# VHH binders against Putative polysaccharide deacetylase (cda1), part 23

Target 1, 320 residues: Putative polysaccharide deacetylase (cda1), of Schizosaccharomyces pombe (o13842)
Amino acid sequence: MYETRDLTGNAGKPVDTNPWPNNSKIAVSFVVNYEEGGERSLLYEDEGFETFLTEAGLMPFPNRPVRERSIESCFEYGSRCGFWRILNLFKKHKVPFTCWAIGQAVEKNPVVVGAMEEAGCEVGSHSHRWINYEGVPPETEYEHIKKSVQAIQKASPSNSAPRSWYTGRASLNTRKLVCQVYKDLGLPQPFDSDEYNDDYPYWVADPLASKPGAEDDKGLLIVPYTLEVNDMKYAVAPGFCNSDDFYTYARDAFDVLYEEGLEGAPKMMTIGLHCRLTGRPGRFRGLQKLMEHITSKEGVWVATREQIAQAWSAKHPYKA
Key: E = the ipSAE of ESMFold2; O = the ipSAE of ESMFold2 at other seeds; V2 = 0.75 times the mean of E and O plus 0.25 times the DockQ between their complexes.

## First folded at step 11 (VHH; framework vhh_7pa5_2)

Design m6 (from k6 with M114F V116Y; at its last read DockQ between E and O 0.92; V2 from the best seeds 0.74)
Fold by ESMFold2, last read:
Structure m6 (fold): chain B 320 residues (1-320), chain A 127 residues (1-127)
Amino acid sequence: as target 1 above (320 residues)
Amino acid sequence: QVQLVESGGGMVQPGGSLRLSCAASGFTFSDYAMSWVRRAPGKGPEWVSYISSGGGWTRYADSVKGRFTISRDNAKNTLYLQMNSLKPEDTALYYCARSDLTKYRGTSSFSYHFDYWGQGTQVTVSS
């Protein structure tokens, strides 16, 4: 896999039929990353402290083999305060999100899974640790994937396993390993979000098939994610300086896709959020404004990634 | 408490077959990756094969690829090694070994980190 790239997609052509319910002009997936407790720390026998998507990414902190309590404290804000602030907003507007939940983070604070389920949100998996899996051996990554599924399922009041998958900092083995773990556990294949390359879901060959196009190739559905309509841009350059920057960028992305939908090309959009980033009150205002904008529009379907995957699959099934 | 008990060894002619079993108890078998390791006379331990905790990911030493097949039955708490086309070089005491592969320490080379072993079962390939 990955010996070739698909640079064509639909070649700019809209899909032939609208897969979204009620003839919606756009499907919107809000994503909440729940990572707190899975990040690098000497407490977890890692080599150093977390340096990715932190408040310290704006300051010259040399990474050292020590615990950095200021960074850990900022993550703790996400689990203690930011997660709940965000969840309450979605409950107020009666729309769902999909969570990328880190398995270890769930183990350390399992109540968040039940809270999300009660609110009608989907709990997907973000693997077991919040680390870069590129350098993790496939044997270890397999066990991480499996642990994350089990951790989320154990914390789930409905005993539900995650149906949606996102690793983020993935290895070249990740997609096949995820499918293999799900098969070994007797679970349906997950919907894979480790792509950033389209405004539609799309099918790829089943990584576990004997070869692409064979009779055993049942396909794998990709539901793309985003690194640009994403509050991570508060922590990277060039990025967002204030909540209005986030709001106006996300609003403009929504308006462009919504207008394309009104003109006959209804697509999907993802908005990525992190509890410790947008959960801060000053940044949270931007999400509030965006939510009011989106929910005031006719023909908008705010849905979980599982719902989007199911709607797509029903109208555009895999053809090997 | 953790117990791994190998069986199925014996004497066989070159070209023959044997099926080794390893009965596991005292732990949740399906949570652990498993390996077969062998020790030939006068030699140190040699890793033979690995299987993931769910059974779907495997690896083999070059010396046994195409001839040996590792498998597991998590409902029966049993690990297997099907050994075909046996050679005199396969003569060894065969151990079932358990790994917890969930730890990753960055720059360290990969290691199975076997924490428990069985007593072994003898395989002798001789005319």
Scores: ipSAE 0.697, ipTM 0.889, lowest interface PAE 1.6, mean pLDDT 93
Fold by ESMFold2 at other seeds, fold request of step 18:
Structure m6 (fold): chain B 320 residues (1-320), chain A 127 residues (1-127)
Amino acid sequence: as target 1 above (320 residues)
Amino acid sequence: QVQLVESGGGMVQPGGSLRLSCAASGFTFSDYAMSWVRRAPGKGPEWVSYISSGGGWTRYADSVKGRFTISRDNAKNTLYLQMNSLKPEDTALYYCARSDLTKYRGTSSFSYHFDYWGQGTQVTVSS
């Protein structure tokens, strides 16, 4: 796997003039990352404190083997306040999101899973810890993947296992390991979002098949994600300063894809959110404006990633 | 109160087969990765094989690849090692061992960090 790169995709050709329900001109996936409690800390026997996607920005001093309570406090805002503020907005507008939940974060605050399910949102997995899995041994990554699925399912009032998967800082083994864990647990293969490279879902060969195209190759559906239309840009460079920066960028991305849909090439769009970032009131205003913009348009389908995957698969089944 | 009890050892001629079992109790077996480790006469322990907690991810020492197959039955709390094409150098006391592989500290040196072992079962391959 990854021995070659697919630089061609669809070669700019429209794939389907009507892939989405109700003749929708765009499918919009809002994603809420729930990471609070999974981040690096000496409390969890990590070598230092978390420095990625925090209010502290770039850290000019080396990360030290201490706990940094200011950073931990900012994460706690995400779980205590930000998550709920965002959830209430989606409930008000009666549209769903997909959550990528860190398994350890769920273990430490399981009520969020039931709250999301009650609101009609999808709870997917973000693996067990919020760390860089590049360089984590495959043996350990396997166990993290499995623990995250089990933690989410245990917290779920409906006993539902996650159907959507995103690791983010993934290893070269992640995709195969995820599929193997789901198979070992007797669960349906998940929809994989560890790609950033298209405005359509697309199929790849099942990593567990004896070979591509064999009878046992059931395919793996990729539902791409984004690092660009993503509030992480409040915390990285180059990035967003105020909520209008986020709103304007996300609105413009939506408008371009919506217009392409009106011209016969309906696509999907993802908007990435983090509880501790957009959950802050000043940033939250940008999300409010974006929600108003998107919900004011006809022919817009705001859906979970599972719903998008199912709609696409029904019209574009895998051919081994 | 973790218990690991190996069985299935014995004497066998070169080229023969044996199937080792390890009965686990006192813990949730399906939560743990498992390994077989062997100790030849006068030598230290040698890792033989690993299996993930769900059963689908395995590794083998180069000396046993293609001849040994590790498996597990989580419903029966049992670990297995199918040993085929046995050689005299496979003569050893074979242990099953448990690992908690969920901890990671960012080192490049991977280790199974076995926390519990059985008493072992003797395998003797003699011409």
Scores: ipSAE 0.699, ipTM 0.890, lowest interface PAE 1.6, mean pLDDT 93
ESMFold2, look of step 11: ipSAE 0.689; ipTM 0.887
ESMFold2 (binder alone), look of step 11: mean pLDDT 82; pTM 0.821
ESMFold2 at other seeds, look of step 11: ipSAE 0.685; ipTM 0.886
ESMFold2, look of step 13: ipSAE 0.688; ipTM 0.886
ESMFold2 (binder alone), look of step 13: mean pLDDT 81; pTM 0.821
ESMFold2 at other seeds, look of step 13: ipSAE 0.664; ipTM 0.878
ESMFold2, look of step 14: ipSAE 0.675; ipTM 0.880
ESMFold2 (binder alone), look of step 14: mean pLDDT 82; pTM 0.822
ESMFold2 at other seeds, look of step 14: ipSAE 0.668; ipTM 0.879
ESMFold2, fold request of step 18: ipSAE 0.682, 0.652, 0.693; ipTM 0.883, 0.875, 0.887
ESMFold2 (binder alone), fold request of step 18: mean pLDDT 81, 82, 81; pTM 0.818, 0.819, 0.816
ESMFold2 at other seeds, fold request of step 18: ipSAE 0.664, 0.670; ipTM 0.876, 0.881
ESMFold2, look of step 20: ipSAE 0.638; ipTM 0.867
ESMFold2 (binder alone), look of step 20: mean pLDDT 82; pTM 0.822
ESMFold2 at other seeds, look of step 20: ipSAE 0.671; ipTM 0.877
ESMFold2, look of step 24: ipSAE 0.635; ipTM 0.868
ESMFold2 (binder alone), look of step 24: mean pLDDT 81; pTM 0.820
ESMFold2 at other seeds, look of step 24: ipSAE 0.679; ipTM 0.882
ESMFold2, last read: ipSAE 0.684, 0.673; ipTM 0.886, 0.881
ESMFold2 (binder alone), last read: mean pLDDT 81, 81, 81; pTM 0.816, 0.815, 0.814
ESMFold2 at other seeds, last read: ipSAE 0.666, 0.678, 0.677; ipTM 0.880, 0.882, 0.884

## First folded at step 13 (VHH; framework vhh_7pa5_2)

Design q1 (from m6 with K103S; at its last look DockQ between E and O 0.84; V2 from the best seeds 0.69)
Fold by ESMFold2 at other seeds, look of step 13:
Structure q1 (fold): chain B 320 residues (1-320), chain A 127 residues (1-127)
Amino acid sequence: as target 1 above (320 residues)
Amino acid sequence: QVQLVESGGGMVQPGGSLRLSCAASGFTFSDYAMSWVRRAPGKGPEWVSYISSGGGWTRYADSVKGRFTISRDNAKNTLYLQMNSLKPEDTALYYCARSDLTSYRGTSSFSYHFDYWGQGTQVTVSS
């Protein structure tokens, strides 16, 4: 796998058949990352503390084996306040999001899974820890993947296993490992979001097949994610200084794709959120403005990633 | 409380086959990766094979690859090692070992960290 790169995609051609229900002009996936409690900490026997996507993310920090309580406290804001503020906004507008839930974060605060399910949201998996998996042995990553699925399912009042997958800081083994874990657990193959390279879902060969195109190749659906329409830009450069920056960028991305849909090329869009970032009141105003903008338009389908995957695959099934 | 009991060893001629079993009790078997480790006369322990907690990810030492197959039945709490095309160099005491591979210490270096072992079962391959 990854022996070649697909630089072609659809070669700029829109799909022949609109897969979105009610002839919608755009499918919009809001994603809420729930990471709080899964990040690096000496409390969890890691070698240091976590600075990525925090108030300290753009500042040099010494690589010391200590706990940094002020940064841990910023994560806690996400789980204690930010998550709930965001969830309540989606309930008010009666639209769902998909959550990338870290398994360990769920174990440490399981009530969030039931709250999301009651609101009609999808709980997907973000693996077990919020760390860079490139350096993690495949043997360990397997067990993390499995543990995250089990943690989410255990916390789920409906006993639902996650159908959507995103690791983020993935290894070259991650995709195959995820598929193997799901097979071993007797679960349907998940929809994979560890790509950033298209405005459409698309199929790749099943990583577990004997070879691409073989009888055992059932395909794997990719539902791309985003690092650019993403509130992580509050914590990386070049980034957002205030909530207007986030709102304006996300609005413009929505308007471009919406206009393309009106012209006969309906696509999908993802908006990435983090509880500890957009959940802060000053940043939250940007999300409020975006939600008002998007919900004011006709022909917009705000959906979970599972719903998008199902609608896509019904009209564009895997051919192998 | 944790118990690992190996069985299925014995004497066999070169080219023969044996199937080892390891009965596990006292813990949730399906939560743990498992390995077979062997100790030949006068030698230190040699890792033979590993299987993930769900059963679908395996590794083998180069010396046994293609000849040995590790498997598990999580419903029966049992680990297996099918040994085919046995050679005199496979003569050893074979141990069932448990690992907790979910612990992560922030490095890419890898080591099987066996926290429990069985008593072993003897495999002897001689003409």
Scores: ipSAE 0.645, ipTM 0.871, lowest interface PAE 2.0, mean pLDDT 93
Fold by ESMFold2, look of step 13:
Structure q1 (fold): chain B 320 residues (1-320), chain A 127 residues (1-127)
Amino acid sequence: as target 1 above (320 residues)
Amino acid sequence: QVQLVESGGGMVQPGGSLRLSCAASGFTFSDYAMSWVRRAPGKGPEWVSYISSGGGWTRYADSVKGRFTISRDNAKNTLYLQMNSLKPEDTALYYCARSDLTSYRGTSSFSYHFDYWGQGTQVTVSS
C-alpha cells in the first residue's frame, strides 16, 4: 500500500451526479474531536506530559518525565465544559456533528457518547490513545483500534460501533489494521478520514483484498478531513489569534465551496473542532458566528460523515 | 482463576503433522492476544507464533514460517497450532501463553509480555 501517489483525483472536473439530498449545493461536516483523557500522562505510564494542541504548545513548558497539572487542567476544561458548550450549540441549531472519540477518553467519561447519540450526532473512533502511532508496533496498534471500537460501543446506549474512523497521527499500517479489526469483529468497514486531499469522498482499493481489482476487492471509502478549517490553528503558529480569525477563514472556505456548488460543482466541507480549544468562551463566539452564517443559507446540508458517506456511495458505487 | 491447558502433543515421524489445542478459562479469551512458546530439552523458551485478540493478525518465528499455522476460535475459547512438515528440531514442550499488548511507552522498545502460561504439551519428532 502507498506504493504510488494519486496526484490526479478528478483532475478538476466535478462529479457527474450530485449525491447530496434536496439538490444541496454543499455538504458540511462539523467534527468534534473528543480527546480529553487519552493524551500522554505519567498516570497512564507514558514517558512525559502532553502539550500538543494546548496553550502550552506555544509556551515555555519544557517536556520532561513528570506530571504537569496545568496542562492536565486545560484538557479537563474540554471534557468538563467545552464539550457540553459545543454540544448545546448544535442542539439549538438542530444540526449534527461527527465526533472522533478517543477510546480511553470514552472509558474515563462514557456519558458523552449517550449525550451525543441523543442529540443525533455520530460517534466515530479516534483510536484508543491520543498519541503518535508512527513507530507503534502493529500488534499494539491492532489492540488499540479494537479497544477503541469496544469502548465506544460499550458506552453507546444503542450498542452502536463507530462507522467513521480517523487516527490523525497514523502509521503506514493503520488503514489495513483498522480494516482487519472491523473484519475480525464482524463489522462493516468504516469510512476512513485519514486523508486531507480532496473536497469529495472517493474510493480506494480494499486494503484486505488479495490485490487491487480482484473479486475480493470491495473498496474502502475515503471521506477527507482538514487541518486548515480547524480550530487547531488557535494552538499553532502562524494561526488564529482570535475568534474572528477562525470565523472569517471558515466562512470564506464555506462561501467558496458554496459558490462552486451554485455553479454546478457541489462538494463537501469539513470543519474541525476541539473541546478544549473552541470550547473556551472567547473562541466559542467564532463557532456561533459560523453556525449562524451556514444555517442562514439555502441549499446547505449539514450532515454526519456516515450520512455523507452513504449518500455518496449510493450515487457513486465502487467499481473494482 | 486463569487457566490454560494444552493438548494434542505426541510422538510423530519427521514430515508428519500435529495439531495442538489450548483450552482457556477464567478470563475473557477474546480480549487477549495469544502466543505459542516452546522449550526444547536443555534450552530456554523460544517464541513460536502470535495471534491478535480478534484472530486476523499473526506472526511466526522464521524457523516455523510456512510450516505452522496459528489460529483461534473465540467462541470455543481455544487456541490452535497446526504443525506440518515436522522436523526433529521441533521437539519441545509447547506452551500457550497470554499477552496484554496494549502498552506503549514512547521511546521504549516493545516486546511480547506473557502474563500466564499453560503446563505445556510434549511434541517429539523422531524416527
Scores: ipSAE 0.627, ipTM 0.860, lowest interface PAE 2.0, mean pLDDT 92
ESMFold2 (binder alone), look of step 13: mean pLDDT 81; pTM 0.809

Design q2 (from m6 with K103V; at its last look DockQ between E and O 0.90; V2 from the best seeds 0.00; counts 0 for: pae E 2.1 > 2)
Fold by ESMFold2, look of step 13:
Structure q2 (fold): chain B 320 residues (1-320), chain A 127 residues (1-127)
Amino acid sequence: as target 1 above (320 residues)
Amino acid sequence: QVQLVESGGGMVQPGGSLRLSCAASGFTFSDYAMSWVRRAPGKGPEWVSYISSGGGWTRYADSVKGRFTISRDNAKNTLYLQMNSLKPEDTALYYCARSDLTVYRGTSSFSYHFDYWGQGTQVTVSS
């Protein structure tokens, strides 16, 4: 895999059939990352602590063999407060999100899965730990993928396995490993969001097929994610200084794609959120403003990634 | 109590085939990756093959790739090793071994850590 890059995509051509229901001009996927409890810690037998996407900013030598309680406290805000604040906003507006749930985070606070299901949200998998999988052996990554699926399914009142997948800091083996785990568990192939390269879903060859285009190639649907319309930019440089920066950027991205949809090229947009970041009251205002903007527009479909994948697949099925 | 019991060893001519089995009990077999490890007389353990807990991800030592096939039946709690095109240098006591590969410590190296082994089954390849 990844021997060559696909720099062409659709070559700028709009799709010929609008896959979105009710002739919607844009499909909007809100994503809530639930990571708290999955990060590196001495409590979890890791070699150090985690500073990425926290209030602490840059911390030297994050692999130091110590605990940094202020950093742990920042993560805890996400699970204790931020998650619930965000969930309540989506319930108020009666629109769903997709969660990227870290398996270990779910194990340590399983109530969040049921709360999301009750609200009509999708619980996808973010793998088992919140770490960089590039350096993790494929054998261990396989077991992490499987463990995350089982953890989410166990916490699910409906016993549902995640249908959508995002690792983030993935390895070159991740996509094939994910498909292999789902096959081994007897589950339908998940929709893969470990790409950032388009404004609509697209098919790739099934990584488990004997070769691309073979009779056994059932395809794999890619549903791209985002690192730019994403509240992680509160915690990286150059980034957002305040909630108006987040709101303005996300609003402008929405308006551009919405206008393209009005002109006959309806697409999808993803907005990435983190419980411990946007869940802070000062940042939360930006999400509130964005929600008001988006929900005030006609022809907008706010949907889970599974719903987007299913709508796309129905109108644009895979041909091996 | 974890128990791993190998069987299916024996004597075979070069170029022949054998199928090893390992019966597992005392733990949830489907939760663990498994390996075959062999030990020739006077030598230390040599890893032969690995299979993931779900069965779909495998690896082989270069010396056996293309000749040996690892598999498992999680419903029967059994690990298998199909050994084809056997050579005299395959002569060894063959063990099935269990490991928990979910641990990640952020190190630059990876090695199999086996927490339980069987007593082994002898494979002898000679003319």
Scores: ipSAE 0.597, ipTM 0.854, lowest interface PAE 2.1, mean pLDDT 92
Fold by ESMFold2 at other seeds, look of step 13:
Structure q2 (fold): chain B 320 residues (1-320), chain A 127 residues (1-127)
Amino acid sequence: as target 1 above (320 residues)
Amino acid sequence: QVQLVESGGGMVQPGGSLRLSCAASGFTFSDYAMSWVRRAPGKGPEWVSYISSGGGWTRYADSVKGRFTISRDNAKNTLYLQMNSLKPEDTALYYCARSDLTVYRGTSSFSYHFDYWGQGTQVTVSS
């Protein structure tokens, strides 16, 4: 797969004038990345310390085989404080999020899964480690995918396996490996969010089918994610300098999609969050403002990615 | 105690078939990737085939691709190798081997690491 690109999509045409429950004009997916404990560290026999999406900004070259306790400490803030601050905000507003949970992070702090389930949130998988999988052998990536599913299910009070999937820094094998693991575990295919290219869910051919369009091609539903309405922009350049930058950008993205929905083209929107980034009090103010803006509007459906996937596929079943 | 017991070896003429089995005990079989490794006379160990812990991801050495099929039954704690179109160069002692592939150390290099082995079963292909 990936030998061709789909540059056309729906060619700008509205896909459905009423895809969401209650004639909602927009479906909003908040995503909380729970990565703390899965990042690179010599403690976990990695080559060096974590340098991606940290408070330290530009760091000395990551080719140093040392521990950087300051970076580890900043991640710990995410698991000790930031996660809970964010969860409490969603409970206050009585709306859910989807979590991308790193399996190793869950193993090291399993209580977060039960807390999210109790609040009505979905716990999806972010694979087992928070690393770049492009260079990871497919044999190892298979076992990471499986281990993450099992870790999340084991931590789940309802014994629920994740139904939504996002790797992020994926390999060309990742999508097929994920589908293969789910098949091997006897689970329905997950909803795949390793795309950034549309404002609707859409179907692709089942990576495990004998051929696209064959009788065994049950499809794979893509629920696109975002790298731009995402608090990772606090830690990359060009990015957000303060919480008003995040709030303004996310608000404007919401308003554009909401207005398109009012005009007959309802869509979905994703907002990506990280416990160690937006969980800091100064940044958290931006999320508070955004939540108040979104929840004050009529015709807004704040939903988990599983809920969005189910609503969409009920009205738009796969046609091979 | 981890135990791996191979069976199904024997004498066969070129072009024939054999099916090897490996009975596993003393560990959670479905948590581990498995491989077949063979040792031919006068040669060192040669990796033959790999199967993921869930059974759905496999690899084969070029020398056996298309002729051998690895499989597993996690309910029976058993690993299999179906060997078809056997050649004299397939003559070897065949071992069942276990790997833990969940540890990734940040290198792009990959090498199978086998922490437990069986006793082996002899496969002899000759006229």
Scores: ipSAE 0.636, ipTM 0.867, lowest interface PAE 2.0, mean pLDDT 92
ESMFold2 (binder alone), look of step 13: mean pLDDT 80; pTM 0.806

